# Ledger of designs, part 12: VHH binders against O-glycoside alpha-1,2-mannosyltransferase homolog 6 (omh6)

Target 1, 298 residues: O-glycoside alpha-1,2-mannosyltransferase homolog 6 (omh6), of Schizosaccharomyces pombe (q9p4x2)
Amino acid sequence: MYFLILFSSNAELGEVLRTMRSVEDRFNKRFHYPWTFYGMDEFTEYFMSTTSTIASGHCEYGTKGITYTNHLQFILTISYLVHWDLSQVKPLVENNRLYQQRADALAQENLSYVYSPLFHSFQDWVVRSLLYHPQLEYDYVWRIEPGLKLVCEEKKDIFSTFKDSDIVFTNHVCERKHSGIYAMEEAIEEYKILNTQGDFSNIWVYSNNYTYCKYWPFNEILSLKQIRHNQTYTNLINYLLGSGGTYYHRWTESDILSAAFGVLRARANHMESVGFFLNDDVHYCPETIPYTGRCACL

## First folded at step 3 (VHH)

Design m3 (from d7 with A97K T99R L105Y R108K Y110F; framework vhh_enristomig)
Fold by ESMFold2-Fast, scan of step 3:
Structure m3 (fold): chain B 298 residues (1-298), chain A 123 residues (1-123)
Amino acid sequence: as target 1 above (298 residues)
Amino acid sequence: EVQLLESGGGEVQPGGSLRLSCAASGFTFSHYYISWYRQAPGKQREWVSTITSGGNTNYAESVKGRFTISRDNAKNTLYLQMSSLRAEDTAVYYCAKDRPYFGEYSYKSFDYWGQGTLVTVKP
């Protein structure tokens, strides 16, 4: 099973519709893959009706709130409970002074959203949803960010070109390291020391003292069948989430997932034929034949 | 054009109460999470409370049980009812249009902060 997924809200409907139009026009009108929309709050009837009219395939809508019907399953995942109510988040409740201290330091580094528990909980929620959401029972998912515009015609089924051994199919982004990134590097080194039998690699696609490059989650195909229910991946990702690093170090979904994929030697492929723009911040246009004739790049 | 206008600040004695308001315009208020933040003299900005579009609330530990956030979607107004005020609550209080942050590059909800309202707690 193959799905297109957006993590979104009613507030982003305009961006969602623009993104859907480009994805439908460039790719999905030929293949009719279903869309899945996940939000931290329920979607309005207007959101559901307008998105459904653009989609060439079926649309599914889900909210936050990972529910477990099996008591043992709940106990095994209690430390990974995903919910909007932050009063149940142990790191913030027990160590609010540390949270403020870390946020102040990150603000001095000109890092945005450092004081927002909503930002931090959303990063945590997206990662946990990819691992555990009960409605997300698919072999592959194409994670698409609201604001993304596809600029190249994709005639082939991109899911069929994704090999069974591949974990992720995406592009890379490079950023300047902030203190939270050094904290993640330290957490990974600690994890490796505690798990000496593991076959571990470098945390980032590339890094030096000042920059790090990671897998970019906003136009990304993931093999959920190889990530979910695989203790190698779920143990490391849960270790990172359990540290509270989304709150104390402002880790994002891309930081956490890219770190896990790097450390665990995930087989990654580059999305070379898929040209895109994300707002005015990120762009990629294929320059190699046979791709140039399919693209409307600026 | 998005506008957020805070009001209701003032001077109050320890143990007193104060109600802050944030009047919003230029966006569909009911669709957004709205948050209160504060900045004490010489300190960085600190999150205080959030209310979701559905009405669910969350609070910083330092204010839990003393402050109540609420919203009136018909009036496009956010409120913060403050009770049992302490000297440590002295700060400029800001209203912020908030929503789940979808990604580092595609989201600018925090560009829409209010001007702030000063709360001074002194004997």
Scores: ipSAE 0.059, ipTM 0.512, lowest interface PAE 6.2, mean pLDDT 77

Design m4 (from d7 with F102L G103T E104G L105W; framework vhh_enristomig)
Fold by ESMFold2-Fast, scan of step 3:
Structure m4 (fold): chain B 298 residues (1-298), chain A 123 residues (1-123)
Amino acid sequence: as target 1 above (298 residues)
Amino acid sequence: EVQLLESGGGEVQPGGSLRLSCAASGFTFSHYYISWYRQAPGKQREWVSTITSGGNTNYAESVKGRFTISRDNAKNTLYLQMSSLRAEDTAVYYCAADTPYLTGWSYRSYDYWGQGTLVTVKP
């Protein structure tokens, strides 16, 4: 099964609604795929009612902070556990000289969010949710960032172009390497000493001494069935998460997943038929415009 | 249009108390996670406390039990009640609207920093 997912908050409702309207108009009104919304705090009734009104499929709402243990009279136990929240980051950041020293160093490199336990916790939570959250039992997920607008009509079911061997459909982004990225490269070199599976020489889509290119997470389709059911992926990703690098090296979820996909030579395809804008920052228009549906790329 | 304005700083003796306020405008305050950070003279900025949109609170260990973060959504105001102040609490205190959801591409939640308010604890 296929679904659309947003990691979001009540604060982003306006952007969420605009994104949903474009996705529904350009694609999903034809296919009726479900939407899943995940946040670190409870969604309001207003958020849920307004999003469900726009959606052509059903909507599901989850939070990082929900821990459900239901003991039913029929001896049924249903447990929904989200591992990471702010209470769980305290052991990693409090009374931790290493955290403070690394945050100070990364701040001097002009890197954002280096002092934010909330930001670090979110990176860890997204990766763990994609690997382990029981409500994400779908085969494929299309991750869409609030603020994204689809600008071309997609008449084709984009999920049906995803081959069984493909792990990710996405775009690429290149950033300047900070000291945390060199630390990830070193961690992966250490990992390969005990592991023979993978290509550890080219962990990024592209890199040189100063620049690295990775998979862009804000408009991507992931094969959850391949990632979740392949122990090689889960072992490598757990190694990286277990290092605390989201805290000590300000690794993003995209850094972790892109490195793992690169090491394991995951098959990735460019999402070239999907035209989009993300606010004023990023835009992409398909080169096959004559064979694409209605477009508003101008 | 988004603005955060801190107030309530000043000089206080060790063991004293101060209440900081942060007045917010230009965004839907009740929907944001709001944090206090501080920057001591000659040092980098450090996280102090966060209150979620749902009202859950978290504190840095150095201030736990001494500081209390709270919010008044009707007044679009964040508070930090500081008690048992120590010399090490001397810093400029900043409030910030915080969201992790725009990751990798957005510095924008930290663009909603206030100008800061100075707290000086002196013997």
Scores: ipSAE 0.240, ipTM 0.627, lowest interface PAE 4.7, mean pLDDT 76

Design m5 (from d7 with T99S P100L Y101T F102G G103W E104P L105Q S106E; framework vhh_enristomig)
Fold by ESMFold2-Fast, scan of step 3:
Structure m5 (fold): chain B 298 residues (1-298), chain A 123 residues (1-123)
Amino acid sequence: as target 1 above (298 residues)
Amino acid sequence: EVQLLESGGGEVQPGGSLRLSCAASGFTFSHYYISWYRQAPGKQREWVSTITSGGNTNYAESVKGRFTISRDNAKNTLYLQMSSLRAEDTAVYYCAADSLTGWPQEYRSYDYWGQGTLVTVKP
């Protein structure tokens, strides 16, 4: 099964509707693939009614209700099938000396959002949802960020262009390494020493002493079979999540998923024919469009 | 409206120099890590250099010692001084205000990209 997926909230409804109209008009009105919306809170009736009206396929709505499989002694990690709730993360961060010490150190490096439990919880939630959400099993998902707009008419089925082993990204992003990224690299090295299975040599798209590059998560096609049913990969990701690094080192979902990509033995390809804009800030316009429709780039 | 506008590109002979500028508007420039990227014909976009909000600089290995990045927060402008230019430096150069991916929407700042400026190193 093939799904279009958004991680979103009621507050983002306007962005969601604009994105859906673009994707339906340029692609999905021809193929009728289902949409799945995942939120940390329950979606309102208005959100569900409005999105269902635009969609040419059926719509499914989910919340955080997932099972945590790690053994770490945190409120979020010992809870099962629960709604995501900021009050549940407060014990991890409020009056927590380690969290405060790490946040202060990262703030000294001019890193943003280091004191944001919402930011940290969102990163953790997205990774765990991709690995464990019970509505998604053996599926292929096209993950689309609210605010994304397709700018080319896609007459061919995009899902038909890849194999089960492929994971497809539109781009990668490069950033300066901060102390949290060095901590992740050290955690992975430590994990490798304690475990004999897997090839962990291919970490990041690119890295040097100052910079690292990771896969851009806001317009990508993922084989959930590759992600969920590779035990070496899921064990490493669980180790990283269980360390609390999203809270203590400000790891993003892309940091976590990209750092272990080599374990999957999957091919990362580019969606070279798929033109897009994200909130008019990020642009990609294909130079050639063989057997595709019209592109409207600026 | 967020806008990044590059200028200063052109044709230059090997060993020559150029200074690129990027004028920014519509966001709080001083709070962002600002970077130069480049894209050669038929290649993926590659990172060239970054300057942090605090003024610290980083460079891709291929340009170290030849390029210098700087910023003027009062003028919301980024610069790239390029020297000892080589044929392999031929590319469209883009200014970008870098942000982390994966933000919740209410805390998200997206990467802002300019339209690019072409640098051609001809013999």
Scores: ipSAE 0.000, ipTM 0.134, lowest interface PAE 11.7, mean pLDDT 74

Design m6 (from d7 with Y101L F102T E104W L105G; framework vhh_enristomig)
Fold by ESMFold2-Fast, scan of step 3:
Parts: sequence; C-alpha cells; structure tokens
Structure m6 (fold): chain B 298 residues (1-298), chain A 123 residues (1-123)
Amino acid sequence: as target 1 above (298 residues)
Amino acid sequence: EVQLLESGGGEVQPGGSLRLSCAASGFTFSHYYISWYRQAPGKQREWVSTITSGGNTNYAESVKGRFTISRDNAKNTLYLQMSSLRAEDTAVYYCAADTPLTGWGSYRSYDYWGQGTLVTVKP
C-alpha cells in the first residue's frame, strides 16, 4: 500500500493546510491515497478535523504509538521500538562537554541548528519512525515537508514509476561539507572494515573536497518494504543512530539515509516530472513536461 | 508581531536562587516548544533547557538537578527556577520559541528569540 506522510506539529497547521491543498489539487484528488500525520506531541481535534476536511483520502494521526483515523475513531497502539519524546532520548546527550565543544566549532562553520537538542531528537525520531513505527506497515511512503507546494499538475500515478528494486525516488541537494560530514565518512569507513574488508568508497550521490550531494528528504518516495525487510539497511542505520551522531555530529535524517543508501548501492530514481517550491527558498521546475497540463512554475 | 520578553535577571550570591520569566505574545504559546539558552562573556550560545507543548522537560547536564523549567499557558509565560547558583552560571539568558520541525529552507533551530536578561553570580 501507498500513502503520503507529513511530520509536523499543531503550531504548523497553516503550512500543513497549504501543502495539502497543493498536493490534493495537483495530484491526490485523482488517486485518493491516505495521509499520515506524525508529531512528537499529540495533534489537537482542530488539527485533525481541519486536515481531514481537505484530504481526498483517509487520514491517520500518530504520536507516541497512538494512531487516530479521525476525531470519531481512536486506535491506541503502544510502541516498543520508537522513542517519541525527549525524556526517552536524554541519555544520548550525556556528554555535555563534547556536545558544547562541537556546537562552538560547528557554529564557526556556519552550520545552523547547532544548539538545539530538540532538533537533533527530531532527526533521530523521523528516521526511527520510518524504520520501526507499527502504524507504517505500508509498502511505500511519499514524504512531504510542510511548506511544500506542487506547482505542476501530476496526472500520472507517481508511485507507478517506482520499481520493486528501487529504494528512493527524489531529487538531489548539494551542501558545503562541515566537520560532522567528515565524521560520517569516517564512521562508515569503520563500519565497512568491521563488516566488509575494502577501501573507503564515496558514500554520497556526489562529493568533492568542499561539497557533498545527498537525497533531498522533503519531497521523496521511499520503499519502506525494502528498507524494513532488509537487515543490511536496518543494521547500518541503527549503527549510525546508535553512535549519537545526530547529537555529536549534527547528522540529519537526510545525511543518515543518504549515507546508508550510498554505501549499500541502493537503487534510486530522480523525481524529474514533479515541479515544486518549498517556501521561498527552494524551487524545482522540470526541464520537460510529459503532460499537456500547465505548470505555475515560471 | 511575535515577541518574547525576558525578566528576572540580576545579581545573586553563590548558592543562591533566582527565577527568570519570559512573557510571550503574537503566537499560540501553548503549541510551541520553548527553550532557555545562555551566553557567557566570550563564549558561544549554550542550550540550557527545553519544555515541549505537552509539558515534557529536558536539561543540559551542567544545570540538571539545579534548574527547573516550567510554563503557564494561561499567562503565556515561561519560567526558569534556578537554585544552587555557581559563578559559571553567569550569563545573558535568552528565551526561544520554535517547533521541532525547522524545514529545509533555513534549518534554523529557533525562529523567535528574546532580548535576554543578565544573571551575575558574584564569587
């Protein structure tokens, strides 16, 4: 089964509604795929009633192992595999001196989010939710970020382009390397030595001395079936999560998943036909439009 | 429109106690995660404590057991109760409000910051 997933909070309802209207109008009103909303705290009844009114498909809401199908139906599921709140992740930042020293150094490298254990906990939580949350028993998920707007009509079922061997379907993003990225490269080299003898291999879509390119997580389709049922992926991702690298090296969900997919030579496709904007900062316009539908791109 | 105003800073003796307040306006306070940060002279900004919209708390190891973060949603106010103060706690204390989801565009940890309030622990 296929579904759309959005990681969000009650405070972001406005962005969520704008994103949903765009995705429904450009794509989902034809296919009626379900929406799943995940938050670190429980969603309000107002959030649930408002989002379910816009959705053309079924809506599910999840936090701390609790899933709601709407304000009239409530499903309680206790999660034993996912650490959802800050109290459960406290031990991961126990070396405050190391955390602070690296925060100071990374701030000098112009890296954002360096001082927020909450942001690092969110990255860890997103990855664990994608791997282990019981409510995510679907085969494929389309991960959509609040603030995303689809700007071109997508008449084709985008999930139908996904092959059984494919792990991820998304666009690439390139960033300047910070010291935490070199630490990721070292961690992967160490993992390969312990598990497979061989030379260090480039783990990124592309990299050089200053930049690295990775899978962009805010408009991507993932094969949960392939990732969850392949112990090689889960072992590597758990190794990276278990290192505390989200806290000590400021690894994001994109860094962790991209590194794992690169090391294991996951099959990936570029999301070429899907035009989008993310707020005012990021835009992608297809070079060729396979449909006769109009784009509000440029 | 969005505003955070810290108060309660001042001079205190080692081992003393002090309570900081942060008054919020222009947003739905109860839905936000709110944090205290501090910046000592010549140092970078340091996270102190966070309280979630659901009331869960977390603390930096250097202040754990000595500081207590709390919120009053009816008054749109965040508090930091500080006890057993040390010379090392001398800093400007900042209130910050955000959600855990920062988005791709900025990756900013927090969108809204206060002006700060100075705490001086005299040895």
Scores: ipSAE 0.063, ipTM 0.510, lowest interface PAE 6.4, mean pLDDT 76

Design m7 (from d7 with T99K E104D L105W R108H; framework vhh_enristomig)
Fold by ESMFold2-Fast, scan of step 3:
Order: sequence, then structure tokens, then C-alpha cells
Structure m7 (fold): chain B 298 residues (1-298), chain A 123 residues (1-123)
Amino acid sequence: as target 1 above (298 residues)
Amino acid sequence: EVQLLESGGGEVQPGGSLRLSCAASGFTFSHYYISWYRQAPGKQREWVSTITSGGNTNYAESVKGRFTISRDNAKNTLYLQMSSLRAEDTAVYYCAADKPYFGDWSYHSYDYWGQGTLVTVKP
């Protein structure tokens, strides 16, 4: 089963509609794949009616009702589904002090949202939802970011390019390393020591002393069936989430997933045929696509 | 244009109370998550409280039981009722409006911030 998935909110409806119009026009009007909209709060009737009108396939809407900074309550919710070990989670008072201390350090690196429990809980929530939410019963999902515009017509079924052994199909992005990324590298080295099964050689798609490259989550196909049913992936990702690193080190969903995919040697393919712009800042144009004669690449 | 304007700050004695207001314009206030942050002299900003579009509230441990956040969607206004004020509550208080969606962008900000209102607890 194949779905288009979009994590969003009522406040982002305008960007969602623009993204949907682009994806429908360039690709999905041929295939009628369903859309799933997933939010931290309930979607309004207006959001649901307007998005359903644009979609060529069925629309589904989901929420978890997550409360901000209730890290322990969020873990409790997940543990009822997975039998999580709650003894590994420190009291909120102790966690909050550590959070503030490390946020202060990260602020020196001019990172956005270092003090935002909402931002950190969103990163944690997306990863846990992809791994554990029972309503996300997809084999493959195409995760699309609000603000993304497809600029070239894609006539082939992009899902048919995804092999059964592939975990992720996307582009990659390179960023400066910040102290949180070094903390991720240390956490993975500790995980290797604690777990004697296998050799974990490389973490990132590419890295050096200053730069690291990770899989880009804003236009990606994920094999949820392989990730969810492979205890090696779920154990490592749970270890990273259980550390509280989204809070204490500002780890993002793409930092966590990309690190896990790299360490475990996930088979990954580059999404070469999909031309896109994101918020007028990022653009990718295909070099040679036999079926893409209509491109608005600038 | 999008604007957030804080008011209600001033000088108060320890144990006193103040009510801060944040007036919003230029966006659909009821759809946003709105937060209070503060910055004490010589320190970095810290989160104080958040109220969701649905009215759910969260508080930093240091202010829980003493501060109450509320919103009036008809007036596009956020409030922070502060009681049992302490010297350590002295800070510039900021209101911030967030869209509840965050991408994985270290350089991208969805935030709208106000100019701040000063609260001084002393003598």
C-alpha cells in the first residue's frame, strides 16, 4: 500500500494547499494515491474540506493529541503500545534543568528553536508516529513537506522505482556540524559498545570534521514495513529517542533516521527524477528524464 | 502586517501580582499556539508557558502553580497572570506565536515575536 503523507497543522493550510496543487498537477492526478494528513492537534472541518477538494485520491486525517513538554506522558502513551521501559526516563524537573543547560550551549551556535519544547516534541512525535502509530499501516509512504512544489511533470509511478530491499528513497542535504551532531556520534559509539551485534562503521551519508550529509526528509519515500518489522532499526531508534536527544541536543527527525539508516547500512536510492523547489530557497532539477518534457526549472 | 505587543509590566514587591497582556494582529490568532518566554538581565531566553489553539496549557517547573496563561480569541489577546512573584522572576517577558508545524530546518523560523515588557520584582 502506497500513501502520500504530510505532517502539518491548521495554521499551515495555505502552504499545504499550494503543495497539494503542485503534487496533484505534476504527479498524483495520474495515480490517485491517497493523502494522509497527520497533526499534533485535530484538523478543522475547513482544513479537511479544502484538502479533500484538491486531492485526486482519498484523504485521511490523524492526530495523537500530544501535550507539549509532557515528555513522560508521551513515553507512557507509547509504552502502552510497545511495553517501553519507563525506568529509563528521569523526572521532568531533572530533565528540564538539563534541557535548559544544553539549550544555552546550543544557542551559542545560532540554531533556531533551541528553547522550544514544541519544536523538540514535534521531532520526537514524528519519529515515534512513523514507528508505532497503529493507524499508519502503510507499506510505503511518500513524505512531502508543506512548502514543497514539484516543478517538473512526473509521468512514471515513482513508487515503482522503490525496490523491496530499499529503506529510503530521497535526496541528501549537507549542513555544518553543531555540538548536538557530535553528541549523536558519541551516543552511537556508546550504543555499539553496549550492543555487541554487528559493526557500525559510518553514521552519515558523508561527513568530515566540519560538515555532515543526511537523508532529506522533505521529499522522501520510506519503507515503513521494513523499518517497523526490523528490531535492529527499532532498537537503535528507540535508544536514540529514549536518550531525550531531541530535547537535550536538538536532534531532528532527519538526524535520527539518517543516522540509523547509515549505521545499519540501509539501502538508499537518490530521487533523481523529481524536480522541486522548497520555499524558493532549495531547488533540484533533473538532468535527464525521458518522460519529463514540461519543467519550470529556473 | 503581523504584530505582537506585550504590556502590563512594571515594578512590584516580592509576593505581589501582575497581569501581562499580548495583543496580536495580522494573523488568525485562534489557529496559533502562543507562548510566553522571559529573559533576565545577563541570561538567555527561557520558556515560561504555552497555550495551544485548543486551550491546553503547559508551564515551566519554576512558575507552575504561580502563573496562569489564558487566551481570549475574540480579542486576539494572550494573558499571563503572575502571582507570588519572586526576585528571580525579574525579566523582560516576550510573547511568541508559533505555527504548530516545524520542519527540520535549523535556519527556518516560523516564529512571530513581540518587543517585550519589563517586570521588576523589588524592592
Scores: ipSAE 0.208, ipTM 0.588, lowest interface PAE 4.7, mean pLDDT 74

Design m9 (framework vhh_enristomig)
Fold by ESMFold2-Fast, scan of step 3:
Structure m9 (fold): chain B 298 residues (1-298), chain A 122 residues (1-122)
Amino acid sequence: as target 1 above (298 residues)
Amino acid sequence: EVQLLESGGGEVQPGGSLRLSCAASGFTFSHYYISWYRQAPGKQREWVSTITSGGNTNYAESVKGRFTISRDNAKNTLYLQMSSLRAEDTAVYYCAADTPYFGELYRSYDYWGQGTLVTVKP
């Protein structure tokens, strides 16, 4: 069990420190869970010393550079896929005509980042890292976005409270369906047909003819033991990654994980007592806090 | 509020050089990965180069060794130094702000410039 601030840079240090101070003050000073920082660039001594000073637990620093090229084999190697499934080879993003045609179609649907190979490869890499990265050895990860502040004191061990959850979420994102999401629904139905013995839901989180919802990834706890060591989860997630849908259909990490959790009937719980702000844009105040202490969210 | 403004395009002879600039405002420039893209007449948009917030660079194979991406965080400006220009480099060049923290609802907005035209004439 640990906190994970994914993909910080040295330039984000101020936001990282403010986030850490709130989490330590409201929760972690009592429990001393470790922090893990991932970045695409090498962390400075200043970054490491200042974050270590605030943390009540151990700090780990890792970089997994993604060098974008017109050949994706390098990304698969960085993701340690050689230990799991080498049959899932992705097409060349830069020189792929289908990739460009899909990007144009999704742009017409007003989606963001449809031309960005950096965006697509990053989404793919995050999911693969959650599945396979050797430095993520813990049973659970609490993912926290830089800029997020916890505003309610929590005296209970949240990890112990939710120890049998597959996901503990704080929010949902609901959006209009685009052609990429219809493609994901088709891929899931194909997977179910190929795996008839499985016990599957018809809805991956919430979906109807026009809208779909997914878990908001910027403040959530994920069970690494389920997504890494439960073949039911690993098989579905690998099937979705192997389709190239992050590239051809602009699937995000949250699209893929939320689809898997919904379809596989994950034990999903709301982190009801955790009040938070993300910069000036997003806030959540708990309606009832019978088991928490101080809460500055009125 | 976020704005990216490309400049420096123009007409150049094959083998010539141009330096493109992208002036950024309305966001914390130093926090972002910034990329150059281009779109040639009758072709689809393609990625050219990225520079990370830490200064690491990546290039499309077609421009590697000929183009150099750089940034000046004090001036909130991105550059693309182009040398050994070829007819196939003729395109509208765009800069775009990228971030490894690609938010969905929260940060699901692309930051694109309006583009600057580069024409390589024989």
Scores: ipSAE 0.266, ipTM 0.662, lowest interface PAE 4.8, mean pLDDT 77

Design s1 (from d7 with L105W; framework vhh_enristomig)
Fold by ESMFold2-Fast, scan of step 3:
Structure s1 (fold): chain B 298 residues (1-298), chain A 123 residues (1-123)
Amino acid sequence: as target 1 above (298 residues)
Amino acid sequence: EVQLLESGGGEVQPGGSLRLSCAASGFTFSHYYISWYRQAPGKQREWVSTITSGGNTNYAESVKGRFTISRDNAKNTLYLQMSSLRAEDTAVYYCAADTPYFGEWSYRSYDYWGQGTLVTVKP
């Protein structure tokens, strides 16, 4: 029902193994949940054998191709996604001058990756893969970034604790506003006009106290089953993806998912007992609640 | 200190060939996706080609079949072999190191750019 997921490459194997050791030691050795590894290139035998050795559950390895058809609708393929053919996303990049003009404007706002079709297509691919992949049999996914370390022992089953949540977050980002964020607000307002019924009064990302914050995607649990079974979520997310905003406005996966969760008042909960480090600037220690076991937090 | 240094630009006749190089230092080159971008006079910057850490390549439709991207991880160097050059290929060519796996606020959130090398295809 539950699994752990990493997006990674063969080159990051060292970071992947360090992350897995901390997650296994602090949490997963008690529950034996499976790991799934997604990447743009085929995983080597060495990557698969070493990660499988660390995991207490089974491991699944895959990359998925996405073909855009009929107004940006997609079909997942079983082949590895090793090449980006822009003809497959042609409706989003048909007018290259507009795409590049917007990229230049966003670069002037100090955004990274604004010129990269790979970055843009990866953001789109992650959202579509997590929410619509027909072979994902699991109801909930815990997404963990390579390099992240859990620093406190967690003896309770976090998945079971939060099984009625749409999202369980550990952090959020509120620091930079740019024209792409304002374009997302405009896209949502356009969606409301086209869909005149409904209460869209609470937009966590764009209007709730004007935070313009998004859920940090590198340590979070998503309810794939609940979101997939809710046509309102799928309609809004498809509308946002279909706008080409990942290309024209450099929207990330967290921008799209956070906007949908905010607009539709998703059941969001904070994973308060899970301490972690990613680097010197990103860490969380559960200082307001008793530690559940061994901690290397302070 | 991360550095990307492009070289190999110059003037060529239409139909000619040219090879660009990008020398990288200050980071683990083999771990990164490396791309070529270009900016023609008075126009916006556009993506040309990418090679993944695993060696898979992708090309803009305008250069597909004419340009070949490759990398030499032992030398920390990226190449762009250009053939059948056209007047519209005239641009400053930039090398950039990035990865789609790292998001805006993940472990390594920076992209790295070189200073560029000018390619001029005379009519």
Scores: ipSAE 0.391, ipTM 0.702, lowest interface PAE 3.3, mean pLDDT 74

